# VH-VL binders against q0aze0, part 34

Target 1, 268 residues: q0aze0
Amino acid sequence: MKIILVNNRFKENTEKKAQEIAGQLSALNVEVIIDNGLDEPYAGTVDFIMVLGGDGTMLRAARRYGQRAIPVLGVNMGTVGFLSNIEINELAEYLPLILREEYSLEARMMLEVAVFQQQSLLTRVFCLNELLLRSNSPRMLSFALEISGQKLEPYRGDGLIVSTTTGSTAYSLSAGGPIADPQLDAFIVTPVASHIINKRPLVVSPEREISLHLLEEREAIIGIDGQIKMDFGAENRVLIKRAPHPLLMVNLKAKPFFTSIDRSLQRQ

## First folded at step 18 (VH-VL)

Design HH3
Fold by OpenDDE, fold request of step 21:
Structure HH3 (fold): chain C 268 residues (1-268), chain A 123 residues (1-123), chain B 112 residues (1-112)
Amino acid sequence: as target 1 above (268 residues)
Amino acid sequence: EVQLVQSGAEVKKPGASVKVSCKASGYTFDDYAIHWVRQAPGQGLEWIGGINTHTGDTYYRRKFQGRVTMTADTSTSTVYMELSSLRSEDTAVYYCARDESYFDYLSGTFDYWGQGTLVTVSS
Amino acid sequence: DVQVTQSPSSLSASVGDRVTITCRSSQSLVYSEGSTYLSWYLHKPGKAPQLLIYDVSRRFSGVPDRFSGSGSGTDFTLTISSLQPEDFATYYCLQATHFPLTFGQGTKVEIK
């Protein structure tokens, strides 16, 4: 068995814990790779991924490995969030189940984000939460939204969020988007700007495609899961689709999403 | 408008403690982390540590571990830095700075800064 | 710790001059998905530091076009295409890819 431990570069405790866990797993003849983001993702075959930290760390893990259909377990290390399943102090208890592959999986839809320069693909990324298009200046943006070939009226505002249901409790929520059941596959398209009163968040089928481009010669920024930034100009187009593979989140114990919303959003 | 307003200048004796405050406004407080940076006379900028206001996680430079404590009060949108066992070498202007954060992720880019707080440690 | 070294430590220039400051890190600053956490700050005596450039080459809001950032891996540069009177200050680079965060030692730009 081969396991990747994903930790947080700024959380020394997670690195230390990863090393400890690696030692323990090694003693059980399990090969371990520690991923703190400073190296390229491990390209070889792995059986399991443990994410040590919070939701941000999970998002990074999802972007790096989510397309590979590998079970991913969130192990919370003192952070309030939605994406961890067990606490670090529970790992010892559940480790035998992990090694025996006695767990359930929950599929979470991811976004496939493709950025183009004219017809040329600049970059493609997969992400678990959202894409954010925002202005690079205090001025409002004008941009076009197209859903499966249907051109909507031009948007004017600070930006736009295209989120998964998983991401509904993140930036989209802050922008006035709905809270969505993570077990539902859908896009949530949420305008960013309080002055936009004529635009409501859209819940869009995962079978559709979403495209964005600017309607003016302005500079904007695309943000992915709050961690990746890309310049976005008038000559660029972004195409958003459902990723071909969902993230396979490990469920070792029940985590009631709807009863934990208030608690988990206390600081948002 | 984003603003970070720090508490006033402090004069302390060696061995004492100082607690500097940084009140944030103009943005959602718990969506950003706050870091502390200082500049001693004739020296450059030095990172002390930071606090993730969303998660409560703290990040301290090793040289300050054991002496520095950072806390956040979401009800007042204020971050505090307490430095104990003060030494003459701790004499500096201390700045708080905002850092973009996303859950337990920090960018490490300081986009807005407080006006600075002079802390003088002298016998 | 990752060492960040700026060059030069100081320079004298005139208004209108092109100024280039270099920042070299002891390790690559490339992080996950190619992100590079290198930022530049301007600091004047008695005032708070100000963000100029982040993510190597992105200008912060309100920063004049004469400021630009470039580089990759371990070598980064801040360029002022035409120095203005208000640009005389000390400049710092900051790496945040590696813990702990570390500043360069600073580059003082003085009037010639």
Scores: ipSAE 0.911, ipTM 0.949, lowest interface PAE 0.5, mean pLDDT 94
Fold by OpenDDE, fold request of step 21:
Structure HH3 (fold): chain C 268 residues (1-268), chain A 123 residues (1-123), chain B 112 residues (1-112)
Amino acid sequence: as target 1 above (268 residues)
Amino acid sequence: EVQLVQSGAEVKKPGASVKVSCKASGYTFDDYAIHWVRQAPGQGLEWIGGINTHTGDTYYRRKFQGRVTMTADTSTSTVYMELSSLRSEDTAVYYCARDESYFDYLSGTFDYWGQGTLVTVSS
Amino acid sequence: DVQVTQSPSSLSASVGDRVTITCRSSQSLVYSEGSTYLSWYLHKPGKAPQLLIYDVSRRFSGVPDRFSGSGSGTDFTLTISSLQPEDFATYYCLQATHFPLTFGQGTKVEIK
């Protein structure tokens, strides 16, 4: 058995814990790769991924390994989030089940984000939460949204979020998007702007394609899961589709989503 | 407009503690982390640590671990840095700075800074 | 810790001059998916530091276009195409790819 441990570069506790866990697993004849983000993703075959940290760390893991059909377990290191399944102090209890592959999987839809310059593909990214298009200046943007060939009226605002249902509790929520059941597959398109009163969030079928481009000669920024940034100008187009493969999240422990989100909202 | 306003200058004796505040405004407080950076006389900028206002996680440079405590009060949009067991070498201007964050992810880019707080440690 | 070394430590220049400051890290600053967490700051005595450039080459909002950043891996450069009177200050680079965050020692730009 081979396992990847993904940790957070700024949380030393996660690195230390990863090393400890690696030692324990090695003693059980399990090969371990530690991924702290400073190297390229491990290209070899692996059987399991443990993410040590919070939701941000999980998102990085999803981008790096999510298309490889590998079970991914979120192990919370004391942070508040929705993507971890067990706590670090519970790992010892569940480790035998992990090693025996006695767990269930929950498929989570991911986004396929393709950025083009004219007809040339610049980059393709798979992500779990969302794409954010935003202005690189205090000025509002004008941009076009197309859904399955249907051209909507131009958007005028600070930006736009295209999110999965998993990402509905992240940036989309802050922008006024709906909370979605993560067991559903759908796009959530949420406008970001204080001046937009005529545009509402859209819930879009995962079978559709979403296209964005600017209607002005300005520079914008595309953000992926709040971590990756790329320049986006008038010559660029972005195409968003459902990723060919979902993220396989390990479910060892019951984590009621709606109870959790209700509690989270009350803390604000 | 984004603003970080820090508390006033402090004069302390060796062995004492100092607590500096940083009040944030003009943005959603818990969507960004706050870091602390200091500059001693004739020296450059030195990172002390940071606090994730969303998760409550703190990140301290080893040099200051055991002496520094960072806290956040979301109700007042204020971050505090307390430094104990003060020594003459701690004499510096202390700055708070905002950092873009996403859950447990920090960008490490300081886009807005406080005006600074002079802390003088002398016998 | 990752060491960040700026060059030069100080320089004298005149208004209108092209100024170049370099920052070298002891390790690569490339992170996941090619992200590079290197930023540049301007600092004047008695004032708050100001962000100029982030992610190596991204100009912060409101920063004049005479400021530009470039580089990759371990070598980075801040360029002021035409120095203005308000640009006389101390400049710092900051790496945030590796924990702990570390600044360069600073570059003081003085009037010739």
Scores: ipSAE 0.909, ipTM 0.949, lowest interface PAE 0.5, mean pLDDT 94
Fold by ESMFold2, look of step 18:
Structure HH3 (fold): chain C 268 residues (1-268), chain A 123 residues (1-123), chain B 112 residues (1-112)
Amino acid sequence: as target 1 above (268 residues)
Amino acid sequence: EVQLVQSGAEVKKPGASVKVSCKASGYTFDDYAIHWVRQAPGQGLEWIGGINTHTGDTYYRRKFQGRVTMTADTSTSTVYMELSSLRSEDTAVYYCARDESYFDYLSGTFDYWGQGTLVTVSS
Amino acid sequence: DVQVTQSPSSLSASVGDRVTITCRSSQSLVYSEGSTYLSWYLHKPGKAPQLLIYDVSRRFSGVPDRFSGSGSGTDFTLTISSLQPEDFATYYCLQATHFPLTFGQGTKVEIK
């Protein structure tokens, strides 16, 4: 059995804990690869992914491995989050179930994001939470949104968020978007500080294709899961679709989503 | 307007402690970590550590481990750095700086800085 | 710890000059998906440092376009295409790919 341990590079103790867990797993004849983000993603066959950290660490794992149909378990290292399933101090209790593959899986929709320049594909990336289009200057943006070829009235403001239902509790929420049940598949399109009164958040079928481009020369950035940034200008466009495969999240411990919303609402 | 406003200058004796505050305004406090950076006279910038205001996690450079404590008070949007067992080489200007966070993720980019707090350690 | 070394430690220049400052890391600063956490700061005595460039080459909002950053892997440069009177300052690079975060030793740009 081959497992990837994904850790958070920034907190020193996460690296130490990953090495300890790797030792414990090796004693059980489990081959372990540690992914701290400094090397290319492991390309070979992998049976299971264990994420040691918070929701930000899970997002990196999802972008790297989410299209491979590999079970992914979130292990909370003391940080409260929406995407962890068990706490680190519970890992020993659940290891036998992991090794016997006695767990259920929850599918989470991902975005496929394709960025173009002058009709040439520049890059294709995957995203678990959201794409954020935002200004990279003090000036607002003027931009076009198309949904399955249907042109909406132009947007004017600070930017736009296209999120999954999983991402509904991240930047989308702060911009006034709805909280969505992550078991639903949908796009949530939330304007950021719109100067146009009629621009409300939209909930859109996952079968649609979403396109964005600027209507004026401006410096903008596309952000992916709050962690990846790409320059975006008047010669670019981005296409957003449902990714071919969902992230397969492991459930070992019942984690009611709606009690987690209560904690998120208290943060507001 | 994003602002980080620090507490005023301090003069301390060797062996004492100092606690410097950094009050944030003009942005969502939980969306940014706060780091501390110092500059001793005639020297360059030195990173001390940081605190992720979303998670409460702290990160300290090893040379300060055991002498530094960083805390955040969400209700006042204020971060504190306390440095104990002060030595003459701790004389410096101490800056707070914000770093965009996304859950437990930090970029390590310091976009806005406080005005600095001079801490003088003299016998 | 990852060492970041700037060159030169100081330089003397006139208004209108093109200035380049280099920053060399003891290890690659490339992280997941190509992210490279190298940033540049301007610092004047008695003032707070100011962010100029992040992610190697991306200008911070409001920074004049005479400032540019470039490089990859371990070697990075900051360029000021036409030096202005307000640009006389000390410049620092910072790497944040590796823990702990480390600054270069600084480059002082003085009036000739």
Scores: ipSAE 0.789, ipTM 0.897, lowest interface PAE 0.9, mean pLDDT 90

Design II1
Fold by OpenDDE, look of step 20:
Structure II1 (fold): chain C 268 residues (1-268), chain A 122 residues (1-122), chain B 113 residues (1-113)
Amino acid sequence: as target 1 above (268 residues)
Amino acid sequence: QVQLVQSGAEVKKPGASVKVSCKGSGYTFTGYWMYWVRQAPGQGLEWIGVINPDSGGTKYNQKFKDRATMTVDKSISTAYMELSRLRSDDTAVYYCARGREYETYLGYFDLWGQGTLVTVSS
Amino acid sequence: DIVMTQSPDSLAVSLGERATINCKSSQSVLYDYDNKNYLTWYQQKPGQPPKLLIYWASYRESGVPDRFSGSGSGTDFTLTISSLQAEDVAVYHCQQYYSTPLTFGQGTKLEIK
């Protein structure tokens, strides 16, 4: 068996723990690759991905490896979040199950975000939570939203979030978006401080495509999962689709989503 | 060994064009943004542009938008930067550099080519 | 465009002493969403390309000696060499990557006094 340990390059404690766990796994004749985010993603075949840290680390791991259909386990290291399945102190207990591949998988829809410069593809990113379009100034943006070729009325506001159902408990929630069942595949389109009072979020079929572009020459930014930043101007366009592959999240421990929402949200 | 190797020094006349190459090795060429930066003698560094070697997407400094052209040949892990309508103030060492943050072009550079001196003189 | 201004332009420091180089951006390079400063430092020796020293304002690149440190936030940043060594003689550059165009400071030449 070969396992990738993903840790947070900015948190030394996660690196230390990764080394420790790597040693333990090696002692069990498991091949281990440690990914701290400074090197390119491991290109070889692996059987399992273990994410050590919080939601942010999971998001990074999802972007790096999610398209490879590898089971991904979130191991929380003392943070509050929605993407970890077990705690670090529980790892020893569940390790035998992992090694025997006795676990269930939950498929989570990801976004395919294509950013264009003029008419050319600049980059494509797969992400687990959301794409954010936001003004880079105190001034409101004017931008066009198109869904499956249907042009909506121009949006005016601070920005817009296109989120997965997994991402519904992330920034979208802070912006007033609905909490969505992570077992449901859908886009959540949440306005950020729209000039239209009570502009409602949209729940959109995953079969549709979402396009965004600015209607004015202003400086904006796009954010992906709160970790990737890009400039966004009048010459740019974003196309959002359902990713061709879901993230396969390992479910070792039952975590009732709806009964845990209050606890998790109160701590954020 | 992870490295970027650039083409040799160039001497050009005003009005001419120059094309500098940069070959990457030891890493996944298409996985990292490639940047072009130049440095005039005794001066600071100046960003020219960036290219996504996988998509071919480019973003240029507006200062060079009409004169600089970045391309890649993925089959040989090589990036190219062509600068046209050369003038004396284009005399500089031109660097290719790999971006550390592969998910965005807003990044810093962890690997540099050795540089290519381009001299523009009548 | 974000203008990066280093100070001083040149600096002479005795061996074993602290060297401090400042870099100021014309606007904040702190991204509020991820709370990171999009600022990096490079070391450049004569005839060589720049070498990465510090990224995200305060994180030291692998292989860089502990005597190098980066600090600051928003618009004001500092590169510090706690105890100057002979091999530290070089030009140091700050660079922002908060927005395009990516821009650099004018460089600071560090010499031994």
Scores: ipSAE 0.912, ipTM 0.947, lowest interface PAE 0.5, mean pLDDT 95
Fold by OpenDDE, fold request of step 21:
Structure II1 (fold): chain C 268 residues (1-268), chain A 122 residues (1-122), chain B 113 residues (1-113)
Amino acid sequence: as target 1 above (268 residues)
Amino acid sequence: QVQLVQSGAEVKKPGASVKVSCKGSGYTFTGYWMYWVRQAPGQGLEWIGVINPDSGGTKYNQKFKDRATMTVDKSISTAYMELSRLRSDDTAVYYCARGREYETYLGYFDLWGQGTLVTVSS
Amino acid sequence: DIVMTQSPDSLAVSLGERATINCKSSQSVLYDYDNKNYLTWYQQKPGQPPKLLIYWASYRESGVPDRFSGSGSGTDFTLTISSLQAEDVAVYHCQQYYSTPLTFGQGTKLEIK
């Protein structure tokens, strides 16, 4: 068996734990690759990915490996989040199940985000949570939203979020988007506004495509999963589709999503 | 070994064009953005542009948009930067540099070529 | 364009003493979405390309000695060498990557007093 341990290079405790776990796994004749984000993703075949840390680390792991149809387990290391399945202190208990591949998988839809510079593809990114378009000034943006060839009326606002159902509890939630069952596949299109805007969030079929571009000569910013930043100007276009492969999240321990989110909301 | 190797020094006349090459090795060439940066003698660094070696997508400094052309040959892990209508003030060491962040061109550079001196003189 | 201004242009420091180089951006390079400062520092020795020292304003690149540190947020950043060594003689550059065009400071030449 070959396992990738994904940790956060900016969190020393996760690095230490990754080394420790790597040693333990090696002692069990498991081949281990540690990915702390400093190097390019491991290109070889692997059987399992273990993410050590919080949601941010999971998002990075998803972007790096999500298209490879590898089981991904979130192991929480004392952070608040929704993407971890077990706690670090539970790893020893569940390790035998992991090694025997006795676990359930939950498929989570990812976004395929294509960013164009003029008519040319600049880059494609696969992400688990969301794409954010936002003004880089106090002024509202004017931009065009198109869904499967249907051109909506010009949009004016601070920005827009296109999220997966997994991402519904991330930035989209803060912007007033609906909470979505992560077992559903759908786009959630949530307006972002600092002023009163009567635009309602849209729940869109994963079979559709979403396109965005500015209607004015202004500069904006796009963000992906709260970790990737790009410029977005008049010469740019964004096309969003369902990623061809979902993230396969490992479910070792039952985690009641709706109970968790309810508790989270009560803290706000 | 992870490295970027650039083509040799060039001497050009005003109005001419120069094309500098940059070969990457020791890493997945298409996995990292490739940047071009120049440095005039005794001056600071100036960003020219960036290319995604995988998609071929480019983004240029507006200052060079009409004169600079970045391309890649993925088959030989080589990036190219061509600068046309050369002027005396284009005299500089030109660097290719690899971006650390693979997912965005808004990044910093963790690997540099050795530099290519381009001299423009009458 | 974001203008990066370093200070001083040149600095002479005695061996073993602290060296401080400042970098100021014309606008904030802190991105509230990810709460990161899009600022990096390079070291460049004569006849060599720049070498990465600090990224995200305060994180030290692997292999960089502990005496190097980056600090600051928003528009004001500082590179500090706690105890100057002979091999630290170089030109230091700050660079923002908050938005294009990517821009650099004018560089600071650090010499031994």
Scores: ipSAE 0.919, ipTM 0.950, lowest interface PAE 0.5, mean pLDDT 95
Fold by ESMFold2, fold request of step 21:
Structure II1 (fold): chain C 268 residues (1-268), chain A 122 residues (1-122), chain B 113 residues (1-113)
Amino acid sequence: as target 1 above (268 residues)
Amino acid sequence: QVQLVQSGAEVKKPGASVKVSCKGSGYTFTGYWMYWVRQAPGQGLEWIGVINPDSGGTKYNQKFKDRATMTVDKSISTAYMELSRLRSDDTAVYYCARGREYETYLGYFDLWGQGTLVTVSS
Amino acid sequence: DIVMTQSPDSLAVSLGERATINCKSSQSVLYDYDNKNYLTWYQQKPGQPPKLLIYWASYRESGVPDRFSGSGSGTDFTLTISSLQAEDVAVYHCQQYYSTPLTFGQGTKLEIK
């Protein structure tokens, strides 16, 4: 069995703990690849991914490996968020189940984000939580939203968030979007500080394609999962689709979403 | 042996063009953004542009957009930068560089080519 | 465009003493969503390409000695060499990557006094 241990090299505790866990797994004849975030993603075949850290480390793992249909386990090492399943002090208890593949999987929709410069594809990235379009100046944006070829009336405001249901509790929530059941597949489209009061959050079928572009020259930014930043200007547009594969999250320990919302939100 | 190896020095007359090559080895060439930066003698560093070797998509510093052309040949892991309508103030060392951040072109460079001196004679 | 201004243009520091190089951006390079400063420092010796020292304002690249450190936030940044060594004689550049065009400071030449 071959697994990837994902950690954050810049967090001293997680780096030490990743080495300790790698040693324990190697003693059980498990081949271990450590991904601390600085090298290119491991390209070889693996059976399982273990993420040591908080939601931010899981977001990076999802972007790196989420399209490979590999089970991913979130192991919390401190502040409890929305994407961990077990605590680090519980790992020894659950390790036999992991090795025997005695766990369930929960699929989480991801976004595929294509960024264009003029008419040419500049890059494609994947996203677990959200794409943010935001003004990069004190001035408001005027921008167009198109959903599967259907052009909505122009938006004016600070920006727009296109999130997954998993991302509904992240920046979308702060901008007034609904909390969504992460087991649903949907886009949640949430205006940011809209000056047009009739522009409400939209819940959109995952089969739709969402396009964004500016209607006037302004300095803007697109952000992806709060971790990837790009310029966005009048020469750009972005196309958002459901990613081909969901993130496959491992469930070892029950984590009831609706009865735990308030506690989880306090810790973000 | 992760490295970027550039073509040799060039001497050009004003009005000509130059095409500098940069071959990447020891890493996944299409997995990283490729940048071009120049440095005039005794001067600071100036960003020319960036290319995504996978898509061929480019962004240019506006100063160069009408004169610079960046391309890649991913079959031989090689990037190119061509600068046309050369002037004497284009005399500089031209560097290619690899960005650490693969998901965005807003990045910093962990790997640099050795540099290519381009001299534009009077 | 974000203009990067270094100070001083040159300095001379005795071996074993502290060297401090400043870099100021014309606008903030702090991204509020990840709380990171999009600022890096390079070292460049004569006839060589730049070498990465510090990224995200304060993270030291692998293999860079502990005497190098970066600090600051927003618009004001410093590179500190806590105990100058002979091999630290070089030109030092800051670079922002908050937005395109990517821009560099004019460079600071560091010499032994």
Scores: ipSAE 0.832, ipTM 0.906, lowest interface PAE 0.8, mean pLDDT 91

